# VH-VL binders against Vacuolar protein sorting-associated protein 28 homolog 1 (VPS28-1): the designs that were tried, part 20

Target 1, 209 residues: Vacuolar protein sorting-associated protein 28 homolog 1 (VPS28-1), of Arabidopsis thaliana (Mouse-ear cress) (o65421)
Amino acid sequence: MEVKLWNDKREREMYENFAELYAIIKATEKLEKAYIRDLISPSEYETECQKLIVHFKTLSASLKDMVPNIERFAETYKMDCSAAVYRLVTSGVPATVEHRAAASASTSSSASVVAECVQNFITSMDSLKLNMVAVDQVYPLLSDLSASLNKLSILPPDFEGKIKMKEWLLRLSKMGASDELTEQQARQLHFDLESSYNSFMAALPNAGN
Short names: E, the ipSAE of ESMFold2; O, the ipSAE of OpenDDE; V2, 0.75 times the mean of E and O plus 0.25 times the DockQ between their complexes.

## First folded at step 11 (VH-VL; framework fv_ontamalimab)

Design n4 (from s4 with heavy chain E55Y; at its last look DockQ between E and O 0.03; V2 from the best seeds 0.00; counts 0 for: pae E 8.0 > 2, placed apart)
Fold by OpenDDE, look of step 11:
Structure n4 (fold): chain C 209 residues (1-209), chain A 121 residues (1-121), chain B 112 residues (1-112)
Amino acid sequence: as target 1 above (209 residues)
Amino acid sequence: QVQLVQSGAEVKKPGASVKVSCKASGYKFTSYGINWVRQAPGQGLEWMGWISAYYGNTNYAQKVQGRVTMTADTSTSTAYMDLRSLRSDDTAVYYCARDRGWLPYYGMDVWGQGTTVTVSS
Amino acid sequence: DIVMTQTPLSLSVTPGQPASISCKSSQSLLHSDGKTYLYWYLQKPGQPPQLLIYEVSNRFSGVPDRFSGSGSGTDFTLKISRVEAEDVGIYYCMQSIQLPLTFGQGTKVEIK
């Protein structure tokens, strides 16, 4: 994929976002095809697919006004990425997860997902406490956390923790990978993580813990 | 340590192609983009293009559009720049450089040692 | 394309004295995200370029504090408070507000 040149900085953001969306869709398509052809392991696929899904959700949310319909976007640009569109828009989960759910008529154990969420919260918060504030350090952690939270059906789509993590991911995606959060940013992120964690824990049923 | 190591010097005839490699180490290859910049003898720096190591998307300078192909092999953490239909004015030192960001907007923080490409009859 | 214009193109400085390089862009480098996408590089003799300043005024890791960047919009300046022998080379400004990325002509800094 080639990104078009632009002559006006005013168009930069738009093209940037479109290019990113395009790239995610294309990457997902390739990943889906690779998985179908057994070129990658299910584990590797699931990990990468989850990352793309999280990235897509973050970006698509920010582009909701400009790109209200992803299918239309794909059609407009003749992307021919039906697998990706299904995965990202319709399914919203990796094929491996979807398959497991269909086969067992059940999703992942709620307990295991909760544990994963807790672990990702702790890891994220501890990393910040250790002054790991580079974008390439923080982004993967938040991405994992966001993905984990999304696996938990007990949490509504508008769960504050989900929204906050997506917002941070979007913000970080617009930074240099080697850039570092300021102390203020790091503190804010930590606060958001902590508040989200508390809300998360509060949302869990007592019987399920 | 973070470094980019490029392939050796090349001597080519006009009309030929050259492929320069750039092996990355010391960091997660897919977390950063790669830029290619060339410098003709005694001249300034010229941006040639950019590739996302993660997504694989590229953007090329108009001057080399149609003649250049940038690729990234994530399995080997190596970026490649293929330049075709070489001309005498393509004689330059070619650099690969890591982009600091997710997109090609955040500057280049790590550079390869450069690859000299000489195009002569 | 955005044209980057550096002045002067060459500068001879006595060790310990300050140096100043100007870079002007044909368009504003301020983005709507609040960042200004101007960078400074130094290319020492026989070496690849190295990043000095990112986004106008941020020193890259390992860059001595005698280097400073300033400016806004279309006018930018790189300053060296006390030039040392190791500072000899060609300095380039670069914009990344839009593609293609473009560099200034370069400013050759020499020691008297």
Scores: ipSAE 0.039, ipTM 0.598, lowest interface PAE 2.8, mean pLDDT 88
Fold by ESMFold2, look of step 11:
Structure n4 (fold): chain C 209 residues (1-209), chain A 121 residues (1-121), chain B 112 residues (1-112)
Amino acid sequence: as target 1 above (209 residues)
Amino acid sequence: QVQLVQSGAEVKKPGASVKVSCKASGYKFTSYGINWVRQAPGQGLEWMGWISAYYGNTNYAQKVQGRVTMTADTSTSTAYMDLRSLRSDDTAVYYCARDRGWLPYYGMDVWGQGTTVTVSS
Amino acid sequence: DIVMTQTPLSLSVTPGQPASISCKSSQSLLHSDGKTYLYWYLQKPGQPPQLLIYEVSNRFSGVPDRFSGSGSGTDFTLKISRVEAEDVGIYYCMQSIQLPLTFGQGTKVEIK
């Protein structure tokens, strides 16, 4: 009996996650349309879009074996959510963040790579503000951040943000997936993220007068 | 042992309906999609549609859109295909086939034995 | 709908000799996820179809190594290095890059 209950609970969690994935894609599509039609302010849009992106990344990671391709999921369910798919899968950042990052990008890097770094910093910091402190919630975010920083060729190999994120990833890898950061660890991680983000922004070239 | 067992052959008149059952065993029914494929006498394979046991969501081929209903009963691990307003060109062997994934894109790795439906006046 | 065209529609092969079946699609079967959604099935006489090859070149469980798939984009090939009596039947390619799923017309393989 107990084996059947465990299998049933795991199976039920999977189906709930599929339903929530569908809901996130739909909500993102509506948010994108509302933003284009000026039904919400850029700041309201950015806040809500970031929440959806963070939730999406957590769900897609937990569903990776069953839904390895989100575009195929959307196609199968006839969602007609191309703006959402672009935002959640291709871009990974709110349109407002994408536009600001493009204005800051240099010729030596694509606007997409800079936007990816900015969004990964913001997503990681916002996740901590939302008290998402479980290892399986935090590790993917820092891994994405570290990877995006490595893509950006204008950063030196010893950029402090790269070093600090690698150290955090090592710490997290020694913890259990459901373990949580202590309040002290979460505050330290947020400080390290903020410091690294400021250094990152300072390292970007500017076009000025 | 993974297996799909379909209901027996049926003979129908034009305008009638047929409901073919497909009983799954040996695997977690809700983790995989079910496709329906038919084969008219001497002809190739024609996809009719797909159902997700997870949501009951379906996608139907346009040729049968409006005449077909696919359902799944998770309590009995059985998928059904109900084809209405039968015409003589619906005479075929109807197969259910499990997709390798829960979406219909990964190949049909387990097939039922087929159900012959004959529509004659 | 994506049209799948098989060539030839019929093969008569001496046992032990190779066979090759071409499948061409009206559109690329390469998805943005980097996978190519092309499948091969064999329908032996009196049996339902069975999966042989998934995603262009991967042999399904229990399929002998004399079967191989290759190709990319719109052009695909199934090869049987040495045809045996049990290989008789109708071979179908199928695409799943988009719905509706569509099959080639079939290639009947017979022994001379």
Scores: ipSAE 0.012, ipTM 0.549, lowest interface PAE 8.0, mean pLDDT 85
ESMFold2 (binder alone), look of step 11: mean pLDDT 94; pTM 0.961

Design n5 (from s4 with light chain S32R L99Y; at its last look DockQ between E and O 0.02; V2 from the best seeds 0.00; counts 0 for: pae E 9.2 > 2, placed apart)
Fold by OpenDDE, look of step 11:
Parts: sequence; structure tokens; C-alpha cells
Structure n5 (fold): chain C 209 residues (1-209), chain A 121 residues (1-121), chain B 112 residues (1-112)
Amino acid sequence: as target 1 above (209 residues)
Amino acid sequence: QVQLVQSGAEVKKPGASVKVSCKASGYKFTSYGINWVRQAPGQGLEWMGWISAYEGNTNYAQKVQGRVTMTADTSTSTAYMDLRSLRSDDTAVYYCARDRGWLPYYGMDVWGQGTTVTVSS
Amino acid sequence: DIVMTQTPLSLSVTPGQPASISCKSSQSLLHRDGKTYLYWYLQKPGQPPQLLIYEVSNRFSGVPDRFSGSGSGTDFTLKISRVEAEDVGIYYCMQSIQYPLTFGQGTKVEIK
């Protein structure tokens, strides 16, 4: 990808986002290939893959209007990253998670759900850091997080994270789609997300990664 | 006013090359892509390819792959389409058209007036 | 490649009467993002094509409300509620869900 500098702030941001998207896809492709070739341990792969997936999810969400089709993006720029595209767009979870899920419905399902929860937490937090504070931006992310948390049976119904997300969703539902969180609200939400994430991680078994 | 102005008609012999220009005005040239579409006499529209005016990245239709080169000069806000090894079936009106967005996803909203290219022995 | 098939290929309409053009794609133009990448163009005599409808049913700026687009998946329709003399030309549907971009054969609309 050959990139030039844009003349204004908005264009620059777009440029940077595209470059970042490109980089994430390339990095994921490299990681997938490394994993297939046993150049990286499953644990290390899973950790790095999860990071990339979360990053991708956050970025792609912010670029939804400009880059609605990631496959076309990859095709347009002739990236030749089919493994990455599958991982990031189709699968959404590390290969190790997919394999575990296929092996045991109960155990693998839990691992997949845990990964989903982690992704949704980080995506939500990162989105706020990117100043994505509109209701129509925040609501779907929290909704996904809430849903994923509810899928995880190891979390009690009164898990703090579940309660907080539900409260926020209720609050957001009373707002207009184009409304934005105040700085204070955004900070509070971020705090609640971080707190919930920490509690979530603490509740996971050591082998639950 | 947003407009694309193309170069004049061309008459070429088989095996020759043609370069059509498309000058953009009324908008930020580098913020949009340019498509090229041709239309043989009495025929329908055929997409030839796309170029990013910002990055210079291109995507060509397979039918013209290897014979076509699309370029963009940001200093003059002009896009170019170079077609080589011309054949009689390349006779057509060639259009440049602005993509509605950054990537060629969103259709074409502004068209040039067309450039007639005639290939005859 | 996605094949776009228009019907009819020609249509003669009395002014003030409605017109309908069908466009079928060989595969679905619905993307997972919820958008359907189907476009309609009109090429008036001696002129370049002009965008009429984007994403199935959205009228482009300046397009009269007598034009409407509908459909889903692989079946699409362009309707003109009351055909006017200025509507004469060739109508094309186009898909952009994947490369290469492909057009229908075109439908020639004439006035009786």
C-alpha cells in the first residue's frame, strides 16, 4: 500500500485508519502462517491473535461507513491475505479456540465464549478511547458484550459486569441514536468496563484463556 | 461544479496505444477514486478498472489486464487511461467516472463526457 | 463474474404511463453489512450515463420522485410512475459487491 499525506485532519485520520487496517490484516496473515508452520506456540498465538482480532473489531467498527466490506478492501489493495480475512471477518476467534470448540462442545464452547467476552470488553473500551461516544456506536458494543457475558455459565446472574452493562443499556435506550455521552459519562462507562473486565478475568479459571 | 472533462476523440491503428485524459474539477481530486468504463458502438457498458487518485492503487478488469494502465496526476487533478495493443474490438466511447466514495464500493456519481476511440486498419 | 440480466431489453411507453424494468443478478448482492450493492443508471441519447438509484432504492440527488427502486437479494426493479419525454434513454443496472463491476445489458426506453 502506497500512502500519501492528506491535507486536512480528517483526511489524515482516514489515512491513518486505512493504514492501520492494512497493517492489522497483514499482521494477522503473518501470524496465521506462523501458527500453521508451528513457528509459534498455541498459547502465544492465541494471545497475539486475540489482540489483533480485538483491534480489528474496534477499527472496523469505526470504519463501517468508509470500509463496509473488508474483503473488498483486501481485494482492492491486493493484499492476498485470505487467512487473515477468514480469521478476522469470518471466524472472529483464534484458531485454537475454534479447534477446542470442535473437540468438546461444553469446554470448547466456554473457551469460545470467554474469547468473545474478552473481545467485546476490549472493543468497547477501545472504542471509547477513540471517542466513539454516540449512542448508536456504544449501544451495539455494550449489547454484544452483555450478550456474550450471558452466554458464559461460569458467571453468576448477578455478576457485576452483567448488571452494569444492563444498566448502561437501559440508560442508552432512553437516549436518541445520535446523542452522545458526555465526557463524564464516557469516563464512567470506561471505568465500569474496566472494573467489569477485571472481575471477569478474575472469575476465569487459569486454563480458561 | 463537479465535473470531469475528457480528452478528444482518437483514431488509432491496430497494435497502437491510446492515452485518454480525464481532468477533474470542482472537488478534491485525491478524495475520490476514478473508474473507467467503455461502451462499444450500440453496446452496453463495460467496467475497465478503478484507480485511487490518492494512492495510485488500481484494479483492472481481467479483459484488459496487461494492456491497460491507469494513472492519476494529483498536481493537475487529471486521471489517465493508457490502453495498449489496440484491437478493432477496442473501438468504443471511453468514460471516466468518479466513485461516490473512497473505495470503489459506492457506484459512480460523476461522469466525463466520453472519449471516442476508433481502431481501424 | 456476476451476471446482471435485465428485462425487457426495450420498452415503448406512452407519456404519463408507468414503466418497470427488472434486473436479476446471478448471485445475491446483499452484503453482511446490510447493504445491497445494486445501482441504476440512465444514459440519455448522446450523453454519458448518470446515476439514478444507489443501493437498490435510494434516489440520487436531483433524481425525480417518479423514479423508484426496489428489490432484494437477486431480484430488483426500477419503476417510473409517469414516464416523461426526458426519461428516454437506456437504463442499466450495476452491481459493485465484487470485482469486476458488471452491468446489465441495458433497457432502451422510448416514447410512443
Scores: ipSAE 0.125, ipTM 0.620, lowest interface PAE 2.4, mean pLDDT 89
Fold by ESMFold2, look of step 11:
Structure n5 (fold): chain C 209 residues (1-209), chain A 121 residues (1-121), chain B 112 residues (1-112)
Amino acid sequence: as target 1 above (209 residues)
Amino acid sequence: QVQLVQSGAEVKKPGASVKVSCKASGYKFTSYGINWVRQAPGQGLEWMGWISAYEGNTNYAQKVQGRVTMTADTSTSTAYMDLRSLRSDDTAVYYCARDRGWLPYYGMDVWGQGTTVTVSS
Amino acid sequence: DIVMTQTPLSLSVTPGQPASISCKSSQSLLHRDGKTYLYWYLQKPGQPPQLLIYEVSNRFSGVPDRFSGSGSGTDFTLKISRVEAEDVGIYYCMQSIQYPLTFGQGTKVEIK
């Protein structure tokens, strides 16, 4: 039973993280292909795809300095997972969500920003359902959501979603890395995200006429 | 290639304000947090605060709370630290430092060259 | 605030000899995610600080293998197996597990 000196713990953690990243990409590829082939319902697909996207985003953020390019990671390990790479890296939302966002936006240039907003809302809500309540898990998700909402010029500056997400980001930025949202805070954040998402969808041009 | 370049030395009177700039290059400015750390003459390092380059959210050390404002301009990839109501004990070298992540948890991997601020009567 | 205490505050070392610096935190730096948020920086004379070790024991890019970090919980050590002239400067430990981020007082390493 050989024990590696000094580098064993760090080396093991690195390989465990890489293995997890590999598994997420591979699982996403299989899910995407199953969806295209009608082997899974749109509802089941969306649920599973959202879980994979949330997990991928959290893991890839923590590995950013060591794996700055996911496409090169996939190439290095010969993964042949082009659908997964598109879904996880380029799109960031399930295919079903992309279709609904496009129908809601009605304009082509706004459609990509609307899709980004929808992606960030759903990812944030589902991460809370998966009990991802640590500051370093939640803050990046809400930061991405807030940023995407600010890109969408048709939303007024006093849009409820912008105000509530900025308030949450402020609260989180004053907490330490070891802190978690309390049960009450997590329930309130989930409620605020759902309320803001409903208001966001209602504010889109297709919904208001 | 990755670089933080700070504005030049400042000499100020007590009660004045100073605004130090920190221009980032060679990386995506909005993907990383910026810390500000100062070092008084002959003293150690003191963290002053942090700013999220994308959102503009901040957290300030209690010692400077109320006197400091940190901002970020994403169009020029420049962070700013504005320290008001200067005192002689604010004389220090002020550094900006990029965190390895969004939040200031992951280590400061790139540092600016430092800006000397001297407050003299 | 988490207090970071370094010992010794000053070291004078014959070139080629080892050096060891201790850092003690007033509370555990172990996060729920299993990581320990302890960092080492070197400030060479007339230069800004530079990251040396991240998360207790990981050498940052370009840091020679004569530097090693160890420890857990509240007790941490930085070792230099053979001190060279370019290793002269002030070494700081830092915690980032909670606000405010805090540094140790610094350990000045000099060549005799």
Scores: ipSAE 0.006, ipTM 0.518, lowest interface PAE 9.2, mean pLDDT 85
ESMFold2 (binder alone), look of step 11: mean pLDDT 92; pTM 0.949

Design n6 (from s4 with heavy chain K28T S31T N57Y N59D, light chain Q98K; at its last look DockQ between E and O 0.02; V2 from the best seeds 0.00; counts 0 for: pae O 12.4 > 2, placed apart)
Fold by OpenDDE, look of step 11:
Structure n6 (fold): chain C 209 residues (1-209), chain A 121 residues (1-121), chain B 112 residues (1-112)
Amino acid sequence: as target 1 above (209 residues)
Amino acid sequence: QVQLVQSGAEVKKPGASVKVSCKASGYTFTTYGINWVRQAPGQGLEWMGWISAYEGYTDYAQKVQGRVTMTADTSTSTAYMDLRSLRSDDTAVYYCARDRGWLPYYGMDVWGQGTTVTVSS
Amino acid sequence: DIVMTQTPLSLSVTPGQPASISCKSSQSLLHSDGKTYLYWYLQKPGQPPQLLIYEVSNRFSGVPDRFSGSGSGTDFTLKISRVEAEDVGIYYCMQSIKLPLTFGQGTKVEIK
């Protein structure tokens, strides 16, 4: 935008507001991209994002008559800031908050989820006993188990079983589908599963207390 | 009351230029955009372009791209449309119209009375 | 460019009778913001166009309630419940979902 001589204070204010809105959107886009690329910590991101959101809300409210649609504003000026628009207009909360909310919504302490976890543990252990040690056999089972464990809200994020399953999945992901676990690896996995299962059962309500 | 008053009729030769003015009143000129729409005799409406009255940001229709310049004078609350290299098919009534909002997407709620531009040899 | 197609192109109506004009767009006019950017204008003889309906179904200030707009996506309709002599003119639909803004061909409404 070319700097013009303003006729009055109101015109100047309008210009400043538009510039500020533009800046907020751009800053948010940059922040979103940085977060996605792991260039900043979740904590830092959340703090900065929250500031931008608050600022945006205040400014957008004041500009509601002149700029009733922020998305159109971004389009008009070809800002190419879709992430920012989503964050500021659609989501209204930092990505970290959004993710936490989604995670919490998917968690349950229901008997059905517990049963699912038990079943997945048993299935995984039994498969190893049957010498089903190919990556394409083991990976889905562990994946299901990991997912089931994540559904149970009574288990903390640092539950040992969750961590171990994630580590195994990561290791398996680096192998070929037709690759097989060595005897040692299979034994270790079985041990980890059994240990995790015991810990899981102990974490259940009224289990041994 | 909000109104747009345009300049008078113009008769031009092919190759000449025409500049139509549109004076706004009854509202804060810089808070709304101005559209230009033309209508050839017996034809429909054709959008020519849009200008932000405050910042001067413009977007022109491809058909007139390169030949049209839209400007806005905030001191006089007047929008201008300059059309160059006139052709016979530029003969039309030219309208300025205020956008309902600041952006060009919200429709036109106030129209000028129109300016007849005739291009003839 | 988005093509706007009106039907019919001309309509002769007896005073007091209803009228209906269709407008179809070549692509959806529904924006991600939830609004549909379709407008209706009336150009009376010898006058500039005037806004009737904005965003499909909203009557502009001063527009009589006998005018109504409806539709979604790509199909839109302007209805006049009881046509009056003052309603004579050419009706245009317009889209503003993206630039350039484009108008329908116009529908000429006359009184029988």
Scores: ipSAE 0.136, ipTM 0.640, lowest interface PAE 2.6, mean pLDDT 90
Fold by ESMFold2, look of step 12:
Formats: sequence, structure tokens, C-alpha cells
Structure n6 (fold): chain C 209 residues (1-209), chain A 121 residues (1-121), chain B 112 residues (1-112)
Amino acid sequence: as target 1 above (209 residues)
Amino acid sequence: QVQLVQSGAEVKKPGASVKVSCKASGYTFTTYGINWVRQAPGQGLEWMGWISAYEGYTDYAQKVQGRVTMTADTSTSTAYMDLRSLRSDDTAVYYCARDRGWLPYYGMDVWGQGTTVTVSS
Amino acid sequence: DIVMTQTPLSLSVTPGQPASISCKSSQSLLHSDGKTYLYWYLQKPGQPPQLLIYEVSNRFSGVPDRFSGSGSGTDFTLKISRVEAEDVGIYYCMQSIKLPLTFGQGTKVEIK
């Protein structure tokens, strides 16, 4: 038998790493459950989940020789942490990131809704530039735009474009059908449409490698 | 040189207890799991359980569940198996064996010399 | 519990001749990690068991290349290409896909 001071220090580090591995798996399971139950916002979840994944990757690498398979670790200790094992070992990314990647790869219907929004923005802005300012000309355009924005699930319910268009629809509903927007109103609507369009374009995913 | 050295032979009466020691040397004791395997005279091998030397987590075969306690003393690099309420069919050679990893799945690469436990009235 | 069945239970072999031992498990020993948790041990007369083959086909350190393991799923084979006097003993297969760990009944190999 040979026990060196160096070997004793390495031994202590391995003890701490095993305890951390158990703790990370348990913490990730709790975080996954909190997210599924809507007890944590998607943004807060993503931040915390990413921290756990980064820490896990470092730790599992240092334990690879002794614990080459994390699933077997979880089985042995009867951790009942299947969501955590999936997240940390199989997926490697937070659920929110995984969902965004799947959404960008899926559905022509989502792309169709985005195209509808763009067309409705452009039609509304172009109509104002052509001096089409009667309420019965403008209201349908903004109604179509508002409806298309509401169909697009990647936009939050408080997206400024949804709010601004709803406010304009309320203003127009108080006017007569043949009434015209004043020059000031038309300028403001054009500004609100451009601002909302820029925010909309900024909110769209633009995936790279 | 990696070794497991076990305590000496024991003769016990039914109802007594036995505690077998397994002293490890030549490696970092707490990074490998320890299995206990017994062999009755003229019989095959029977796994009794495993202990994680680091934090003392154990898993026992159902046949001995409730009668066995496995412990590890990290300060002396020694594993222990305490078998209580001995019966005549507990007469066997008891081996400690190091797993190739922390968990009990990777093969038992180092074995102790065995400890003969004889239970007779 | 996973039952491990060895055949034959006894072999008598002329020195220099091959030997083959079969081990069958009651369940697949393949884990989702891609590994198959099947092990072979040799217990020489008067000695503790010693690890011979790990994970189906990998020879443990110091094991001669006349020993080879093969198989998958539930059916496994240990082969000794040329049996020598020092190969006498009882051979056990073992599974570790699930706890409790379980061994085959053993195959006694003797020299004629």
C-alpha cells in the first residue's frame, strides 16, 4: 500500500465531484418540473438550465473514467430523474432552445403566418403613402394585420405591434366609416406601423450555425 | 500493486454475527466500488451486495437483505461486511472484489483471498 | 433477477485442444449506452475468481490471447483456442446489466 499527500488531495477532489454530480442531476430534475408546471418563466428557466448544463459537462468529463455513463449512475442511486438525464445527457440544451430549433425547422403554416404579417404590414404602410386615409379603407387593413399578429405564437401577448394596432382599431371604431384620418393621424399611424414592423422583424428567428 | 487482504477464517454458531474486513492497498480506495460475493462449499458464486466506498451507498441481494450491513472506512481503506443472524446455509467463503469503476457494473478486477465462515452448532 | 445458464457444466479436454463454453441470459444484456454487460471469470483450484473477459470480448490485462469471448443479446461464448494445464478451473459468466449481479452455474474445465 502507498498513500501520498498528492493522492489524498486528488481523492478529496473526486469525493466533491461525485457529490456535485448528484446535486446537479437533482437540481436539473426540479428545474425541469418547475418549467413544465409553469412555475418559472421560459427566460429564467433557460438561464438556469444553461448554467446546470455547462457545469454538468465539465463535471462529467472529469469523472468519465469512473462514471462513464450518467444513466447508470442515476439507475444505481435510484434517482428517478429521467427529465434531468434527458436534458443533461441526451439533449444537451434547455427545453426552450430545443423548442425554438424544432419550430424553425417545422411547419409551413408558421412560415405562412409570418408571410401574412409581412404582407399586411407592407400593404398598410403603402396604402398610407398612397393617401388612402378613409376609415373604411384603413380599418380593414389594420384589422387584418392585428389578426395575423395574434396568430403568430412566437410573439408575446404584450408585443408592442399588437398593442399599438389594437389602440388604433379602437380610435378608428369611434370615427365614421367615411371619415378620413387627419394629416397628423396618418403620420402617427405610419410611424407606429414602421416601428411595429421593425420590432416584428427583430423578433423573428434568424438561425445560423 | 493493487491488493485486497481479508480477515481470517471464522467459526460461528447459528444466530451469531460475523464481520469480515477487506483492506485495500495500492490504489485510491474511494474511487472504486467494492462487491461482496460468497461461495458455499462445492457451489457457485453468489453476489451479496455492493458498497460505494466514497459515501457508503449500498445495494444488497434480496436473499440477505435485512441481515447484512456493508460499510467502508476511508481513513483505513477498509471495507466491512457484517452478516447477522447466521444460519448453517451461510457457511461459505466470502470474497470482497473491487469493481473496475465507481458503480458495480464494470467487472470485478481485483479479488480478496477469501474468508471462510463456518456456521455449525 | 436475470438467470444465467452455462453449458456444458463440465469439460474434459486434451492439452492443446480447443474448448468452448456457452452462456445464455434470460434477458438481453445490451444497455442503451451501446455496451453489453457480460463478463467471464476463471476460478483456478484453491484460488479466488479472476476476471478474464469484460464486456463480452475484451481480454483483461495479462489474459493470454488464446481466450476469446463473443456473442450478443442473450447468447455468449467463451473460447480457449489451445487449452493449457494452467487453464484448469471453473469458468463463470456474469451479467451486470441489472442488480443483483448474477453468475452462471459454472463450467469445470479439466485436462484429460
Scores: ipSAE 0.296, ipTM 0.693, lowest interface PAE 3.8, mean pLDDT 87
ESMFold2, look of step 11: ipSAE 0.269; ipTM 0.670
ESMFold2 (binder alone), look of step 11: mean pLDDT 94; pTM 0.963
ESMFold2 (binder alone), look of step 12: mean pLDDT 94; pTM 0.962
OpenDDE, look of step 12: ipSAE 0.000; ipTM 0.518

